# Ledger of designs, part 10: VHH binders against Toll-like receptor 5 (TLR5)

Target 1, 146 residues: Toll-like receptor 5 (TLR5), of Homo sapiens (Human) (o60602r691to836)
Amino acid sequence: YKYDAYLCFSSKDFTWVQNALLKHLDTQYSDQNRFNLCFEERDFVPGENRIANIQDAIWNSRKIVCLVSRHFLRDGWCLEAFSYAQGRCLSDLNSALIMVVVGSLSQYQLMKHQSIRGFVQKQQYLRWPEDLQDVGWFLHKLSQQI
Short names: E, the ipSAE of ESMFold2; O, the ipSAE of OpenDDE; V2, 0.75 times the mean of E and O plus 0.25 times the DockQ between their complexes.

## First folded at step 4 (VHH)

Design t2 (framework vhh_8cml_1)
Fold by ESMFold2-Fast, scan of step 4:
Structure t2 (fold): chain B 146 residues (1-146), chain A 121 residues (1-121)
Amino acid sequence: as target 1 above (146 residues)
Amino acid sequence: EVQLVESGGGLVQPGGSLRLSCAASGFTFSDYAMGWFRQAPGQEREFVALISWSGGSTDYSDSAKGRFTISRDNAKNTVYLQMNSLKPEDTGVYFCAAVEYIYDESEYDYWGQGTQVTVSS
C-alpha cells in the first residue's frame, strides 16, 4: 500500500487532529513518527472529483482510520467515506477500518446513523479518552492497530 | 455568539476560600471539556484544572491538587472552581476556557475575559 493509513475526519476537527494525532503519528510531521498517513487537507488533489479522491485514499491505504465526532456525523462526505471504507472487499472489516469515537457522543446518538450503525452495534470502535492522563496510552493503542 | 463569563473573584486573606463560576453561552456546553487557567502579573498563563464533558474525569496542576476542586453543572451551562487554603502565590487573573477534545497541550477553542483573585494579608 502507498499509505499505512487514510485518516478520515471532519475539516472542523483539523486543529485537534493535527496537534493530537498527526504531530505524533505522521512521518511528515516528525522523522520520529511511525506512519505514512494520507489525509484530505494535505494529500487530496484540489479541483479533482472528491469522491474519486476518497476512493483512491481508501484503496491506496492499508488501514482507514475514521475519527467519528459530532462534526463527522454532520458531514455528508465523511459519512460517504465511511460507507466506501465498509464497502472495501475484505474478509474482515475490522482489519481495514478503524473507528475512533471522539467527544460526547453516546451510544444512542451513534445508533441514529445508518452508515455507522453496524460498527456501533458490534462495539467495533475505540473511544478517545476523557482523561488527559490516558491520551498517551491511547495513541500507543491506536498505533498498534495501524 | 460564544461567551464565557467568569465571576466570583475578589480579595481574600491567606488561608481563605473563593468559589469561581463561569457561565457559558452560544455553544452546546455539554459537548466541551472546561478548563481553568490563571495568569499572575508579569508571568505566563498556566493551567489550573480541567473537567471532561461528562464531568467523569478531572485533572489538576500540582499547585492546585488537594486545595482546588473543579465541577460543572451541564443543566446550568456553568463550570466552577472551588478554591480552598488560598496562598499569596495563587494571586492572578483566572480564565475559563472551553475545548471540544482533551489532549496534551490542547488549543482551547473559547476563552473568557477572566476574573481577578488577590490573596494578601
Scores: ipSAE 0.636, ipTM 0.814, lowest interface PAE 1.4, mean pLDDT 89

Design t3 (from G3 with D104L S106P G107S T108E; framework vhh_8cml_1)
Fold by ESMFold2-Fast, scan of step 4:
Structure t3 (fold): chain B 146 residues (1-146), chain A 122 residues (1-122)
Amino acid sequence: as target 1 above (146 residues)
Amino acid sequence: EVQLVESGGGLVQPGGSLRLSCAASGFTFSDYAMGWFRQAPGQEREFVALISWSGGSTDYSDSAKGRFTISRDNAKNTVYLQMNSLKPEDTGVYFCAAVEYIYLSPSEYDYWGQGTQVTVSS
């Protein structure tokens, strides 16, 4: 695979994702970081079809990490990317898709969205810690999944 | 030997309270997230509550939110579930479980207790 993981998130969450995850995990932010990551803001090809870029990112990454926030659930492109990644998981018969719920979203709120409902019903997701003290521990454990 | 031993279950009236305890041994307790799950007769094991390794982050099922409180004491290798305003629908066998990550799916958990029965009826 070209990338260890593709990070799929809403552009409205970019500043948070950069500070919370990219600066700690992505080798292009620090040579002490572990992973060669792909994300839209840096790695997508300008002027190319967005869906083609999403499909390429999904097939060229060993894992797909979806950061499901309130903004993600309101973004049609994010939901389409999630559905496409689920298709790859079914084709490969492996657990390539990692769903991470961010913020105070209840199971009821998550269940409203058809694209992710199957993962929610099977409780196949991680939750981002609400306490800043636990973030370092969570990042270490997430790194073991990638 | 890894062991998780639940206690505190019993029979209680609707609206009553119970406090469940789970004593852990045989592993480094403070490196594990701890969850409580329950299973009613003829149903799948479902998530109830989760607490992170430090105790700083917690999660609850929608049915448990506002009524149940999960806590842990890393010095005593014990996790607790305080259950208030109990309903007949809360009846089931309650299991504690340990996992290295913050997961809600039962299939992701590494260690399980044998369970303690909670019955809510008049």
Scores: ipSAE 0.012, ipTM 0.427, lowest interface PAE 8.4, mean pLDDT 85

Design t4 (framework vhh_8cml_1)
Fold by ESMFold2-Fast, scan of step 4:
Structure t4 (fold): chain B 146 residues (1-146), chain A 121 residues (1-121)
Amino acid sequence: as target 1 above (146 residues)
Amino acid sequence: EVQLVESGGGLVQPGGSLRLSCAASGFTFSDYAMGWFRQAPGQEREFVALISWSGGSTDYSDSAKGRFTISRDNAKNTVYLQMNSLKPEDTGVYFCAAVEYIYDSSAYDYWGQGTQVTVSS
């Protein structure tokens, strides 16, 4: 795989993602970091079809990490990316998709979206910690799944 | 339009108490962690206290710990800061701030205009 993980998130969450995850996990932010990550804002090819870029990122990454916030749930492209990643998991007969819920979204709110319902029903997701003191532990836990 | 409006500031003597309030509108309050920051004249903005979206977790600066209590009422879209045993060093403009994800004090999404707290004899 070209990338250890494709990090799928709403562009409205980019500032948070950069500070919370990319600066701590992505080798291009620091050579002390562990993973070669792919994300839209840096790695997608300008002027190319967005769905083609999403598909390429999904197929060229060992894992797909979706940061499911309320912005993600309102973003049609994010939901399509999640659906496409699920399709890859079925094709590969493996669980390459990692769902991380961020913010105070209830299980009921998550269940309203057909694209993610199966993951929610199976309890196959991580929750971003509410307490800042747990962030370091959570990043270690996420790193073990990538 | 997102709006955070602070109130409750004023002049108080050392050892006194004040309760600050921050009324929020224009966003889903219960989806946001809420923080209080302060800025003294000629100094940078300093973190004071943080409360999670549910109110289940709180965090305080070393200077606030044991003296200040942060709380929230999600039904009223309001966050509070109860300040006890006030010291002259607590003087400053107190800002309410909202962040969807708790990760870094420098990246809060929304800020109020502040309320002045002056502790002097």
Scores: ipSAE 0.015, ipTM 0.413, lowest interface PAE 6.7, mean pLDDT 84

Design t5 (from G3 with D104T S106P G107S T108D; framework vhh_8cml_1)
Fold by ESMFold2-Fast, scan of step 4:
Structure t5 (fold): chain B 146 residues (1-146), chain A 122 residues (1-122)
Amino acid sequence: as target 1 above (146 residues)
Amino acid sequence: EVQLVESGGGLVQPGGSLRLSCAASGFTFSDYAMGWFRQAPGQEREFVALISWSGGSTDYSDSAKGRFTISRDNAKNTVYLQMNSLKPEDTGVYFCAAVEYIYTSPSDYDYWGQGTQVTVSS
């Protein structure tokens, strides 16, 4: 694989994702970090079709990590990327998709979205901690799944 | 429309106390983390304190730890900042802000109030 993981999130969450996650996991932010990550804002090819870039990221990454916030759920491209990632998991018979729920989203709110409902029903997702003291432990836990 | 309205600022002596309030409307308050930020004359906006959407988690800047307490009342759509042992260095405009996820960077916040002036002088 070209990348350890494709990190899929809403562009409206970029500043938070960069500070909370990318600076701690992505080798391009620090040589001490563990993973070669792919994300749209840096790694997508200018001038190519967005869906082609999403498909390329999904197929060239060992894992796909989706940061599911309210912004993500309002973004049709994010939901399509999640659907493509599920399609790959089915085609490869591989559990490559990691869903991380961010913010106060309840199970009821998550269940309203057809694209993610299966993951929600099986409780096959991680929840970003509400307590900032738990973020370091959570990043360690996420790292073990990548 | 979204509104955040700060109140409770004023003039106090060093060592004094103030309680700031921020009344929120136009969004589901209990879904948002709330932060307090301040801007001193001639300086950039800096983080002071935050509280998670449920109130179960709080964080403070190093200058605020031990002196300030953030709290919220989700039934009243209000966040508070209790400021004790105030110092002249605490002088500035205090802003409340709302975000759907928790972090301390001003650029991460979705909604902002207009600010309330806090002046600490003898």
Scores: ipSAE 0.215, ipTM 0.590, lowest interface PAE 3.8, mean pLDDT 87

Design t6 (framework vhh_8cml_1)
Fold by ESMFold2-Fast, scan of step 4:
Structure t6 (fold): chain B 146 residues (1-146), chain A 123 residues (1-123)
Amino acid sequence: as target 1 above (146 residues)
Amino acid sequence: EVQLVESGGGLVQPGGSLRLSCAASGFTFSDYAMGWFRQAPGQEREFVALISWSGGSTDYSDSAKGRFTISRDNAKNTVYLQMNSLKPEDTGVYFCAAVEYIYDLSSGTYDYWGQGTQVTVSS
């Protein structure tokens, strides 16, 4: 794989993703970091077909990490990427998709979205912690899944 | 338009108490963690207290622990800071700040800021 993981998230969450995740995980932010990551804002080609970029990112990454916030759920491209990643998981017969729920989303709100309902029903997701003291353990847990 | 408006500051004697309020508008308050920061003349902004979007988690600076209590009322879009046993070193402008996802106590990580309210503890 070209990338250890593709990070799929809403552009409205970019500042959080950069400071909370990329700074600590992505080798291009620090030589001390562990993973070669792909994300739209840096790695997609401007002016190219967006669906082709999403498909390329998904097929060229060992894992797909979807950062599911309220902004993600209102973004048609994010939901399309999630669905495509689920298709790859079925094709590859492996658990390539990692779902991380971020912010105040309740199980009820998540269950309204058919694209992610299966993951929610099976409790197959990580949740970004409310307690700052748990952030370090969360990053360790996420790293183990990548 | 996002707005955070602090109130409740004033002049108080050492050992006294104040309750600060921060009224939020222009965003979905219940989705955001809320923090209080303070800045003394000639100093940088320092963290005071933090409360998660649900109110289920709180965090305090070492100087605030045991003396200050942060709370929120999501129905009123308001966050509070109850300050007890005030000391002269607590003097400063107190700022309310909002962040959607907590990941650091640094002031640079917060999305929205109020204009501040002055707290003066008479020395």
Scores: ipSAE 0.649, ipTM 0.807, lowest interface PAE 1.3, mean pLDDT 89

Design t7 (framework vhh_8cml_1)
Fold by ESMFold2-Fast, scan of step 4:
Structure t7 (fold): chain B 146 residues (1-146), chain A 120 residues (1-120)
Amino acid sequence: as target 1 above (146 residues)
Amino acid sequence: EVQLVESGGGLVQPGGSLRLSCAASGFTFSDYAMGWFRQAPGQEREFVALISWSGGSTDYSDSAKGRFTISRDNAKNTVYLQMNSLKPEDTGVYFCAAVEYIYESGYDYWGQGTQVTVSS
């Protein structure tokens, strides 16, 4: 694989994702970090259409990590990426898709979205911790799944 | 439209108690951590207390710890600050604020504030 993980999130969450995850996990932010990550804002090719970039990221990454916030659920491209990643997991019979819920989205709110409903019903997903003190533990746990 | 409306401020004597309320509307209240901040005359705005989305975690400034209690009622879209053992140093305008991601200061909403005056 070209990348350890494709990190899929809403552009509206970029500042938070950069500070909470990228600075601690991505090798291009620090040589002390562990993973070679792919994300749209840096790694997508400007000359190609967005769906082609999403498909390339999904197929060239060992894992796909989706940060599901309320902004993610309102972004059609994020939902398409989630659906495509599920399709890869089904065809390859692997568990490459990692879902991380950010904020206090209820299971009811998640279930409203057809693209996510099946995953929520059958698969376990991670929740970003409410307590700031648990973030270090959570990042360790996420790292073990990548 | 997003609104945060503080109430419960007033004049109290040293050693007294006061309960502030902040009524939220225009957003999904349970998705947001809620905080209380204050600004004393001639000073910068300072942090007082924070409560997580569910109410499961709280944090306090050193000056508030042991005297103030933050709580929330998600069914009523309201956050509270119970203030006990009030001191003249607690005088100021108290603001409630909503933050969706605790690590992102750009995602906040602020109320207009309520005046708390502690004097004999």
Scores: ipSAE 0.005, ipTM 0.252, lowest interface PAE 11.0, mean pLDDT 83

Design t8 (from G3 with D104S S106E G107S T108A; framework vhh_8cml_1)
Fold by ESMFold2-Fast, scan of step 4:
Structure t8 (fold): chain B 146 residues (1-146), chain A 122 residues (1-122)
Amino acid sequence: as target 1 above (146 residues)
Amino acid sequence: EVQLVESGGGLVQPGGSLRLSCAASGFTFSDYAMGWFRQAPGQEREFVALISWSGGSTDYSDSAKGRFTISRDNAKNTVYLQMNSLKPEDTGVYFCAAVEYIYSSESAYDYWGQGTQVTVSS
């Protein structure tokens, strides 16, 4: 695979994702970090078809990590990427999709979205910790899944 | 040997309250998130509440929100579930469980207690 993981998130969450995840995990932010990550803001080709970029990111990454926030759930492209990643998991029979819920979204709120409902019902998903003390522990555990 | 022991279950009338306790031993309690699950007769086990290793993050099922409060005391290796405004549909066996990650999925949990019966009936 070209990338260890494709990190799928809403552009409205970019500042948070950069500070919480990219600075700690992505080798382009620090040579002490472990993973070669792909994300839209840096790695997608400007002027190309967005769906083609999403498909390329999903097929060229070992894992797909979706950061599901309130903004993610209102972003049609994020939901399309999630659906496409689920399709790849079914085709390859691999557990490539990692869902991380960010913020205080209930299971009821997640179940309202057809693209996510099946995953929520059948698969495990992670919750981003709200306590700063738990963030280091969570990042270590997430790293083991990538 | 890992052991989780629930207590505090019993018979209570609708609108009443119960406080469940789960005493843990045989592992580093403060390294694990703790969850409460319940199972009604003839039904599958369902998620009720979860608390992070530090106690700073909690999550609840929609049926538990506003009525139940999960807490933990790492010095005593104990997790608690305070249940208020109990309803007949809260009847079931309540299980304490431990997991390394913050998950609400039953299958992710590493260790389980034997359960304690809660009956809400007049």
Scores: ipSAE 0.008, ipTM 0.315, lowest interface PAE 9.0, mean pLDDT 84

Design t9 (from G3 with D104P S105T G107S T108E; framework vhh_8cml_1)
Fold by ESMFold2-Fast, scan of step 4:
Structure t9 (fold): chain B 146 residues (1-146), chain A 122 residues (1-122)
Amino acid sequence: as target 1 above (146 residues)
Amino acid sequence: EVQLVESGGGLVQPGGSLRLSCAASGFTFSDYAMGWFRQAPGQEREFVALISWSGGSTDYSDSAKGRFTISRDNAKNTVYLQMNSLKPEDTGVYFCAAVEYIYPTSSEYDYWGQGTQVTVSS
């Protein structure tokens, strides 16, 4: 694979994603980091069809990590990307999709969205910790799944 | 329009107590972590305490640990700071702040209140 993971998130969450995840995981932010990540803001080709870019990211990455916040759930492109990632998992018969729930989203709120409902029902997701002290352990846990 | 309005500040003697309140409006309060910061004359703003969106996690500065308690009431859209064993060094303007997501480095907060003055002197 070209990338260890495609990181899918809402553009409204970019500042948080950069500080909480990219600076600690992405080799382009530090040579001490572990993973070669792909994300839209840096790696998508300007002027190309957005669907084509999403599909290319999904098929060229070993894992797809979706950061499911309330902003993600209001973004049609994020939900479409999640659906494409599920399609790949079915085609490859493997668990390439990693769902991370961020913020105050309840199970009831998550269940409203058809695209992610199956993952929610099977409890196939991680939750970003509320405690700052747990973030280090969470990043280690996420890294083990990539 | 988003508003954070602090109250409960005042003049107290060393060893006294105060309870600060911050009333929030214009956003979904229960989706945000809430913090307290303070600023003394001629000094930079410093972190005091943080509470997660659910109230299940709290964090304190070294100077606040053991003396201050942060709490929230999501039904009333209010965050509180109970301050005990107050010292002259605690004097400053206390600000309430809201942030949607927390992370290990200092979070850039989304919304800030106007502040309430706390003065500890004899």
Scores: ipSAE 0.472, ipTM 0.729, lowest interface PAE 2.3, mean pLDDT 87

## First folded at step 5 (VHH)

Design J1 (from G3 with A33R V99I; framework vhh_8cml_1; at its last look DockQ between E and O 0.96; V2 from the best seeds 0.00; counts 0 for: pae E 2.5 > 2)
Fold by OpenDDE, look of step 5:
Structure J1 (fold): chain B 146 residues (1-146), chain A 122 residues (1-122)
Amino acid sequence: as target 1 above (146 residues)
Amino acid sequence: EVQLVESGGGLVQPGGSLRLSCAASGFTFSDYRMGWFRQAPGQEREFVALISWSGGSTDYSDSAKGRFTISRDNAKNTVYLQMNSLKPEDTGVYFCAAIEYIYDSSGTYDYWGQGTQVTVSS
């Protein structure tokens, strides 16, 4: 695989994602980091079909990490990416999709989305910690899954 | 329209107490962490306290620990700051702020109030 993980998130969450995750996980942000991540803002080819970019990212990454936020749920591209990621998992023996819920989203709210509903019902997912003291632990846990 | 309106500020003597309130409107209050900041004259705005969306997690600056308590009532869309054992150095304008996503206390907050003046003087 070209990437350790494709990080899928809403563009509206970019600043937060950059500070919360990319700075700590992506090798281009720091040599101390462990993962070569793919994400749209940096790695998608401008002018190419967005779906093609998403699919390439999914298939060229060992794992797919979806940061499911309120903005994610409102972004059709994110939901589509999530569906494609699930599709890949059906073809793979191993679950390549890691779902991370960000914010106060309830299970009920997540279940409103058909593409996410099945995953939430059948698979375990992670939550960004409510306590900031647990951020380090969370990043470690996420890293172990990537 | 999003609004954060602080209240409860005033003049108190050292050792006194105040309870600040921040009433929020125009957004889903329960989806946001709420924080208190303060700014003394000629100084930069500094973090005071933060509370998670459910109220289950709180964080305080070193100066606030043991003296201040942040709380919230989601049914009333209000966040509070109980300030005890006030000191002259606590003097400043106190702001409430809202943030949906956070990685540490220094994140970029989405919404800010206009502030309420707190003066601690003998």
Scores: ipSAE 0.723, ipTM 0.865, lowest interface PAE 0.7, mean pLDDT 94
Fold by ESMFold2, look of step 5:
Structure J1 (fold): chain B 146 residues (1-146), chain A 122 residues (1-122)
Amino acid sequence: as target 1 above (146 residues)
Amino acid sequence: EVQLVESGGGLVQPGGSLRLSCAASGFTFSDYRMGWFRQAPGQEREFVALISWSGGSTDYSDSAKGRFTISRDNAKNTVYLQMNSLKPEDTGVYFCAAIEYIYDSSGTYDYWGQGTQVTVSS
């Protein structure tokens, strides 16, 4: 695989993703970091249509990390990417898709979205912590899953 | 139309107390973490306190710890800062801020109020 993980998130969340995840995980942000990550703002091919870039990122990444915020759930492309990544996981029979819930989204609110409902019903997701003191532990846990 | 409106500032003697309020409108208040910042003339805006959307977690600057308490009432869409044992160095304009997605207290906040003046002087 070209990438350890593809980070799928709404462009409205980019500043949070950069500061919370990329600066601590991505090798291009620091040579002390562990992972070669893929994300749209840096790694998508200019001029290619968005769905083709998404599909390529999913197939060229060992893991797919979907950062499910309210912005993610309101972005049809993010939901399509989630669905496509699920198809790869089922075909591969491996759990390559990592779902991370960000923000104050309850299970009831998450269940309203068909694309993610299977993961939500089985509680197959991580949750970004409400207590900021737990962020370091969360980053370690996410790193172990990647 | 998003608004954050601070109130409760004023002139107080050293050792006194003030309670600041910030009334929020135009967004779903309970989805946001709320913070207080302050700015003295000629200085950069500095972090004071942060409270999570449920109120279950709080963070304070070193200068605020033990003297200030942040709280929120989601039914009234209001965040508060109770300031006790006030000192002249607490003087400044206090700003309310809101952020939905955060990694630490130094994050870039989505919405800001216009501020309320707090002056601590004998």
Scores: ipSAE 0.417, ipTM 0.699, lowest interface PAE 2.5, mean pLDDT 89
ESMFold2 (binder alone), look of step 5: mean pLDDT 81; pTM 0.806

Design J2 (from J1 with G107E; framework vhh_8cml_1; at its last look DockQ between E and O 0.62; V2 from the best seeds 0.00; counts 0 for: pae E 5.9 > 2)
Fold by OpenDDE, look of step 5:
Structure J2 (fold): chain B 146 residues (1-146), chain A 122 residues (1-122)
Amino acid sequence: as target 1 above (146 residues)
Amino acid sequence: EVQLVESGGGLVQPGGSLRLSCAASGFTFSDYRMGWFRQAPGQEREFVALISWSGGSTDYSDSAKGRFTISRDNAKNTVYLQMNSLKPEDTGVYFCAAIEYIYDSSETYDYWGQGTQVTVSS
C-alpha cells in the first residue's frame, strides 16, 4: 500500500484535524510521526474526478479512518467515501475501516444515515475523547489500529 | 444569527461572589464546548474556564481553580460561571465563548459574547 491510512473527513474539519491528528500522526508533518497518511487537501489530484480520487485513496491505503462529525454527515462526498470504504472491506474480507465519532453525535443521529447505521450496528467504532487529557491515549489507541 | 449574551456581572467586595450566565442562540449549543475568558484593563484576554459539550469535563486557569465553577444547562442553552472568593485582580470584562473543536494550540473560538463587567473593589 502507498499509504498507511486514508484519513477521510469533511473539509470543514480540516483545521481541527490538522492540529489534532495530522501533526501527531503524519510523517510529512514531523519525522517523529509514524504514518504516511492520505487526505484530500494534500493528496488528491487536482482536476481528477473526485470519486476516482476517493477510490484511489481507499484502495491504496492499508486502513481507512473516517472522522465522523456533524460536518461529515452533511457532506455527501464523505458519505460516499464511507460507503466505498465499506465496500472494500467486504471485498477484502477484512475490516480496514476505522470509524471515529467526533463531537457530541449520538447513536441516534448516526443511525439516521443508512451507511453509518449498518456500521454502527455491526462494528465497533471509536469516539474522540471528551477530555483533552485523554487525547494522547486516544491517539495511541488509534495508532494501534492503523 | 449567532448570539452569546453574558449577564450577572457587577460590583462586589473582595471575598464576595458572583454568578455569570451566558445565553446562547443561533447554533446547536450542545455541540460546542463553552468557555469563559476575562480581560483586565490594559491586559490581554486570558482563559478562565472551559466545559465540554456534555458538561462531563471542565478545565480552569490556575487563578480560577478552587474558586470558580463552570457549568452548563444544555436545555437552556446557557453556560454559567460561579465565582467565589473574588479578589480585586479578578476585575475585568468576562467573555463567553463557544468552540466546537478544541486542540491544545488553539486560541480561536467560533463565537464570542460582548462581555460583562466584573468589578471587585472595597
Scores: ipSAE 0.575, ipTM 0.806, lowest interface PAE 0.9, mean pLDDT 93
Fold by ESMFold2, look of step 5:
Structure J2 (fold): chain B 146 residues (1-146), chain A 122 residues (1-122)
Amino acid sequence: as target 1 above (146 residues)
Amino acid sequence: EVQLVESGGGLVQPGGSLRLSCAASGFTFSDYRMGWFRQAPGQEREFVALISWSGGSTDYSDSAKGRFTISRDNAKNTVYLQMNSLKPEDTGVYFCAAIEYIYDSSETYDYWGQGTQVTVSS
């Protein structure tokens, strides 16, 4: 695989993703980081179809991490990417798709979205912590799944 | 249109108390963590306090701990900072800020208020 993980997130969340995840996980942000990550703002080919870039990222990455926020759920392309990644996961014995819920989203709010409903029903997701003291532990846990 | 409007600042003697308020509009207040920051003349903006979206978790800077209390009223879309035992070192412009997702106490917040002046002097 070209990438250890594709991070799928709404562009409205980019500043948070950079500070919370990329600076701690991505090797291009620090030589002390572990992973060769893929994300749209850096790695997508300018001028190419967005759907094609998403599909390439999903197939060229060992894991797909979907950062499911309120902005993610309002972005039809993010939901489409989630659905497409699920199609890839059906061919794997272990799920390649890691769902991370970010922000104040109840199970009721999550269940409204058909694309993610299967994961939500099975409680097959991680939840970004509300407490700052738990962030380091969460990053360690996420790193173990990647 | 998103607005954060601070109030309650003023001139106070050392040892005194002030209560700051920040009224929020234009977004779903109960989905956001709220924080207070301050900036003294000639210094960089510094973290003071943070409260979770539910109000169940709070965090304070070392200088604020034990003297300041952050609270929120989600029905009134308002966050408060009760400041007790004020010192001259607490002088500065106090800003409220809103962020959906916590990662550290950095200044990268989604929305900022315009600030309210707090002056502690005799």
Scores: ipSAE 0.045, ipTM 0.453, lowest interface PAE 5.9, mean pLDDT 86
ESMFold2 (binder alone), look of step 5: mean pLDDT 82; pTM 0.817

